# Miniprotein binders against a7ua95r516to809, part 34

Target 1, 294 residues: a7ua95r516to809
Amino acid sequence: ASLSLLSISDLVPDLQFIFFWMSNAIEILYFIQQKSPAYMQTIELMDDKAGSKESLLSATISANEEAMTILEEVIMYTFQQCVYYITKTLYVVLPGLLDCNPFGTEPSSEQCRRAAGVCVCAVCVMPEAVRRVVSVFQTTSDLLQQYQVHSEIQSQMFAYLFFFTNVSLFNQLIDKGPARGWFQRSRVLQIQASVKILLDWAKGAGHNHLAQKFFAKFCSTVTILASPPQQLSQMSWKALCAEHPSLKPVQLHRILTQYQLMAELGPLPIWQPSSEDEAYIYRTVDLLESFENH

## First folded at step 14 (miniprotein)

Design yh1
Fold by OpenDDE base, fold request of step 15:
Structure yh1 (fold): chain B 294 residues (1-294), chain A 85 residues (1-85)
Amino acid sequence: as target 1 above (294 residues)
Amino acid sequence: DTSEELRKRILKLIIEALRLFAEALKLARSGNPEEAEELLKRAAELMTEAADIARELGDPYLIEFAELLLESVERMIEKLERRLS
């Protein structure tokens, strides 16, 4: 099946299988972590028959360590598999977020799975392109809850998914934005509104801190591009660097250069990089974000 | 002497069952679900033996550990069988 037709709903059976394996491994790991210390104490209190106690204790320690190692490998493997499939689905739906007009009146064609009939929940009233992205995250959340996955693993999962989403959206905006007209103020405002809906969902889902952290670069880019020319033209390079610390000098320079072209402002001396940053603005290798640096 | 050796045997059985459990996952994800099921069935056999020995010894930790792993393996077998049907 072409990746373009893969919906999160099609992956649910496979994800359920992986999450079920993960949850079982977590349960066993948790058992060892919670119960093994007391068992070792019990062995320590046994009558010592000529070093038999020490041998049993050593064997128990070794077995518990090996068991935990095996289980941690299972958990990590299942985690990576989940991320792999979920990010494939995100990769398909994320471009639609940049082209989305959230101010349009197009009704969501897909009904909420939670209700028979027309649902008016916050997800169902979302623009279709935003709803598709949110549906991936919501399905992930629902699966994590269904299998009672530990909160730490849930947080790690969402951290990675938000990281991936930020990198994907940022890279697409920087690379394709000028050609697609996404740097036009009207389009930027649409993107900003769409991202706000996503961030509001993340806040409602209890992931506000993670969302703010991992979307910082994309949000900074959109904030700069959404700024009126009169306001942005009064901000120095140093002020912009300080306000948007998530942006590398090369990234900020690229954004400002494209903004100048779009707004027909010409060269602005106040946006000239500092002598310290001047060496970095030409590092085109650092322009796009890497998916491997997480 | 015999009780400590039996406890060590139970621990070895548990570790072997966990190895089979981990390998079964890789097989299931690589498109070999039937082989994965065979490994899980073997793990269940090992844990049944381990649980029986643990019950005879009256060791509550080893009983709970072997039974928990057995139940987990059995749930995975059921889940895998449903995917194969």
Scores: ipSAE 0.834, ipTM 0.961, lowest interface PAE 0.5, mean pLDDT 91
Fold by OpenDDE base, fold request of step 15:
Structure yh1 (fold): chain B 294 residues (1-294), chain A 85 residues (1-85)
Amino acid sequence: as target 1 above (294 residues)
Amino acid sequence: DTSEELRKRILKLIIEALRLFAEALKLARSGNPEEAEELLKRAAELMTEAADIARELGDPYLIEFAELLLESVERMIEKLERRLS
């Protein structure tokens, strides 16, 4: 299937299979972790007939370690497979978020799968492009809950998905934004509103802290671009660096340069990088975020 | 002691079943679901034997471990069969 046709719904049967395997492995691992210490104590209390007890204890320790290693590998493998497929679907739907006009009355054509009839739930009233992104996260949440995956694994999953989303959106905005007109104030305000809907969903889903942490770079970029020229032109380079610490100097410089061009502002001496940052603003290798450094 | 040797045998059977369980996942994900099912069936046989020996010994931990793994493997077989049907 072409990448363009891949929806999260099409992957649900395969994801369910992987999550089921993961949940079974977690259950067995948890059993060993909870019950093996008491069993080893029971062996230690057995009558020592000719050193047989020590041999059994050693064999039990070795077997438990090997069992846990095998199960951890299964859990890690299944986790990676889930992330791979989910991020593949995100890759397809995320560009639509940047082109979305959330203030337009686009009729929500897709009915909520949870309710018969006209659903007025928060997801059903979302713009289609935002709903598609939220649907990936909601489906992931529903699967994690369905298979009773431990909260730590859930948090790790969402941390990575938010990281991936932030990197993808940030890189697209920086690379394609000028050519696509995403740096225009009206478009920036649309992007800001769309991201707010996503963040509000994340808050409602109990992932507020993770969302705030991992979306910081994209949110900072959008906040700067959404700022009125009269306000932003009064902020120094140093003040902007301090307010937006998630942005590298090269990234901030790129954003401000594109903002200046878009807003037809003359030279702004107060936006001149500090002598300390001047060496870093030319590091184009650091302009885009990497997917590999997570 | 024959009882300790039997406990060691049960542990070996459990480890082998877990190896088969892990390999079955890789086979299923590589597009070989029939081979994956065969490995899971073999794992179920091993866990049935392990559970029987554990019951004869009256070792509650090894009984629970072997039965838990057996149930997990059987659930996976059922899930796989439903995907192949």
Scores: ipSAE 0.833, ipTM 0.961, lowest interface PAE 0.5, mean pLDDT 91
Fold by OpenDDE base, fold request of step 15:
Structure yh1 (fold): chain B 294 residues (1-294), chain A 85 residues (1-85)
Amino acid sequence: as target 1 above (294 residues)
Amino acid sequence: DTSEELRKRILKLIIEALRLFAEALKLARSGNPEEAEELLKRAAELMTEAADIARELGDPYLIEFAELLLESVERMIEKLERRLS
């Protein structure tokens, strides 16, 4: 199937299979972790007949270590497979979030499959582009809950998905934003509203801390761009750095330069980088975020 | 066989079953679900044997371990069969 046609719904059967395998492996691993120490103590209390106890203990330790290693490999493999497929679907739907007008009256074409009639649930009232992104996260959440995946693994998965989403959205906005008009105030306000809907969903899903942490760069960028010229022109470089610590100097400089061009502002001495940051503002290699730094 | 040798045998069976379980995943993901099912069936056989020996020994940990792995393998077989139907 063309990448453009790949929906999270199409991947659900395969994801269910992977999650089921992962959950079984986690259950077995948890059993070993919880029960093996007591079993080793039981062996230590056995009557020592001709060194048989020591040999059994050694064999048990080795078997438990090997079993845990095998299970950890299964868990890691299944985790990576899930992330791969889910991020592939995100890659397809995320660009639509930047082009979305959340203030438009576009009827959500996809009726909530759960309700006979007009569903007024938070997801059904979302703009379609936002709903598509949220649907990926919601489907992931539902699958993780369905298979009772341990909370730590759930958190790791959402951390990565939010990281991926932030990197993707940030890079697209920085790279393509000027050419696509996403730096225009009206468009920025649309993006800000769309991201707010996503963040509100993440908060409602119990992932508020992770969302705030991993979306920080994108949110900072959108916040700066959404700021009125009169307000932003009064903020010094140092103040902006302090308010938006998630942005590298080169990133902040790029955002401000593009903002200046868009708003037709003359040179603003107050936005001049500090002497300390001046060396970093030209590091174009640090402009875009890397997917490898997770 | 001494009781200790039997316990070691059970542990070996468990490890072999886990290897089969892990390999079955790779086969299933590579588009060979039938071969994956055969490995899981073999793992189930090993765990049945392991559970039987463990019950005879009266070792609660090894019984629970072998039975848990057996149940997991059986659930995976059922899942694969439903996918192949």
Scores: ipSAE 0.833, ipTM 0.961, lowest interface PAE 0.5, mean pLDDT 91
Fold by ESMFold2, look of step 14:
Structure yh1 (fold): chain B 294 residues (1-294), chain A 85 residues (1-85)
Amino acid sequence: as target 1 above (294 residues)
Amino acid sequence: DTSEELRKRILKLIIEALRLFAEALKLARSGNPEEAEELLKRAAELMTEAADIARELGDPYLIEFAELLLESVERMIEKLERRLS
């Protein structure tokens, strides 16, 4: 049986509930932030008939601070709950990006087929594996907008979702890539094309800056692996580090070593780390990325 | 002054209602939606009292605070009841 039936559409009712709770907490927090300063100023201007003004002001400050703390905890809790469920869905669909052949995609929608010659619907042409990932992001974006979640929180959510996506794809590529044949150049070009479709979605959705920031490590890896062997072998270690600053020395060294093996460039090491990097190229503890936010 | 004591009372009601609101969320997410609804109904009662006192005082900030929280709690009760049915 397929236990990988968890889809974003199955989670929508639960996510709607969580986002609704979050949006209400945000509204109340915003009220306090916008109105409390003026209210406290009006208390300071009240007649001090018995010195009671200071007691009311102190109570108001204390209550507002506690109220904002409670609301911030609610917002953080609901944020964590949303991220938890959404990333569980992402975890299931992301591996398919690495096995996908985007060059064999055909339109499947009757509307797109009937419009042939004028345009092709991006959803109908998109490879199934990419479509599954985009569906998670698009559904999340639609829910955030439906519930009028503050734009800063929307950005933080996509920052984490892109961070999670990068870590998942990078770790799988590094850990499973040689055994799965993902280091073969023809396969890497297919992976690169699939990821480009995802990056184009992020740009069109207004999240280009976040995607560029958080996908840098995975994209650098794919760029290196997609390079022609003759071009790559002519580049020094220093040049590769400068071109790909998002990769740790152990990560860059491992990628280059595996590429050399798959391209059959001989057993002698081609790329030699600088003296400063030599201490770090064998730190296997640093090879895979942590899902913890760094 | 009696007015000061009533304003402090309103603030206490608001904080207690916010604590119930936050706890109800955790209960709903932990598989206890009936208990979560009970806490929200208690929060709504507190905010109804707070709004009544604030309107007697004519304090527009406390009126808006209490009414906003009451509306939020009532929307969550309705949402939770629809999930339970």
Scores: ipSAE 0.785, ipTM 0.954, lowest interface PAE 0.5, mean pLDDT 85
Fold by ESMFold2, fold request of step 15:
Structure yh1 (fold): chain B 294 residues (1-294), chain A 85 residues (1-85)
Amino acid sequence: as target 1 above (294 residues)
Amino acid sequence: DTSEELRKRILKLIIEALRLFAEALKLARSGNPEEAEELLKRAAELMTEAADIARELGDPYLIEFAELLLESVERMIEKLERRLS
């Protein structure tokens, strides 16, 4: 790896090498899958008086199964290596989304406020912190297309990248949000606008379904935090749980506690957990998400 | 018969070469690119032998299999050598 692993562009040569290895393994695997059945039929039809064609058929089946297993492991290993390096880049750039202000210039403000239209230069309107994250996703998409990676593998890679993004943003917000002022309403609205830009990229790239699935926890968090106080204070705990099923009771409780503090709604608890959830609102082991679970 | 034993030998050579290919990848990615190149060169030797036997037998499937893997291994050697130089 290069000593400067802060940007995706620094990793492109290594990623190209890994994707090249992956694409070669895919080509061989595809050959076996496409040609092996016909070959085995050819063996069965061989005019062989020695009776050794049964032995050859068995050896061929065993070899092809072993070959496909080895190739699938190579594909999995290269997938994991790509994801490892790409997520290292994401880890560095994602915190900036929580600090940036997408409303700072009118082109970016128009895109964030007005549900976006076609701007003359969309990239000029994008905050630098958001651009860095989009660049990682776009470069990944370009590499997957360049090496003609099977669409199922492409979907699994973006599913993991969106999962990683969701976990990273959620954990940063919960863990560092109080000290960094990220629960202030004006900041939450800025975060919401920045995330919308990412969601728009995912939709334009054909990954809307994956983004909807894997950003759900962070998006629910921001939606709650962005809600007007009069509206949110009228919702029961059970209604919030039903509206935001991706949030665990301890997570919802922490989000609402921070909301109440920042909205200056007084010290008395507004939202009473259900009896079923009360045992879980203090489970701090469940507060932060694991990068290992999807 | 002898031709079917040679086909089974080709299959064994292919599997050994694939294992070398997979191990070379892990070595290249764990900081041992010279050893990875050594394994790929051995895999290329195995696939050259496999392709020669397959061509003598006139077995189109085994010819294509061995030549595809040989080409893949040779491309990987070239890529690895350029990174090492």
Scores: ipSAE 0.755, ipTM 0.952, lowest interface PAE 0.5, mean pLDDT 85

Design yh1
Fold by ESMFold2, fold request of step 15:
Structure yh1 (fold): chain B 294 residues (1-294), chain A 85 residues (1-85)
Amino acid sequence: as target 1 above (294 residues)
Amino acid sequence: DTSEELRKRILKLIIEALRLFAEALKLARSGNPEEAEELLKRAAELMTEAADIARELGDPYLIEFAELLLESVERMIEKLERRLS
């Protein structure tokens, strides 16, 4: 069974604990923000019988600033803890997306049921590998809603999760793709279909713009690899850079090299880098993405 | 003014309880949940004192602040004890 890996369901009790701490800190922070201004006005209206009113006002301002600082640090720490555990789970499940076949014939999961009514059975299935990734995203969304986490914090969390997903998938495709056969056209089309399922989830969850922004590099890679040779061979280096601005010159060069090998194409003159890019196609330090770039 | 000095004392108690709340989180997350619980119990003692003083003064803002933090700390103690068992 696939139970040998750390699953998101195993992390739910820890995540609930962390979100509960975060939720309590948010509640106290909101109280201070909403009530302290009026309180300071009541201090200003107090009788100044002993001349200590300004000392109380100063102490109140200082205490509010320190309290908000402490609470913001708690919120940041709990955010980092959640992201750490969630991305640890994602790192384990994401590689399966590159090996799965979404064109299977039996929709057997709950996640597939919502799409089954509009698709031909041979086309609309969700493989277990995609289901595992969607489950991580969905569980995270459910917890954020359960604990009423502010929408801006929710957006920041999904921005990071999508960034992490993009980096993980891109790096594995570039690094392991030749040995795993992931650049073969049939495999690229399967990967493209699997990524579409993730993008559809993000759209339905209200995160479409974040997914489009943070998946751009991986999606561009797959789009190029999925292009028919007759079409792609007509596109110049400059045109490819313009259509795929998320790709660095070294990355685009590597993708085209792998494409040439799998499509049995020789070197193409129109894929020669511009003079300004020529020095950069050999910067192998820039080939793989860092998880710290976000 | 004794009343205003007592209000400053309540604010100091609140800040110390918040520091204990934040420290307890780090202890709970680093594998020291018993020490985290001890810090939360100390924060609850501070907030009980703060709430008592605030009620005697009749200061609605400080009463609400102290009671909110006390309730939050008590919820965290209950959650932590349930997690330990």
Scores: ipSAE 0.763, ipTM 0.955, lowest interface PAE 0.5, mean pLDDT 86

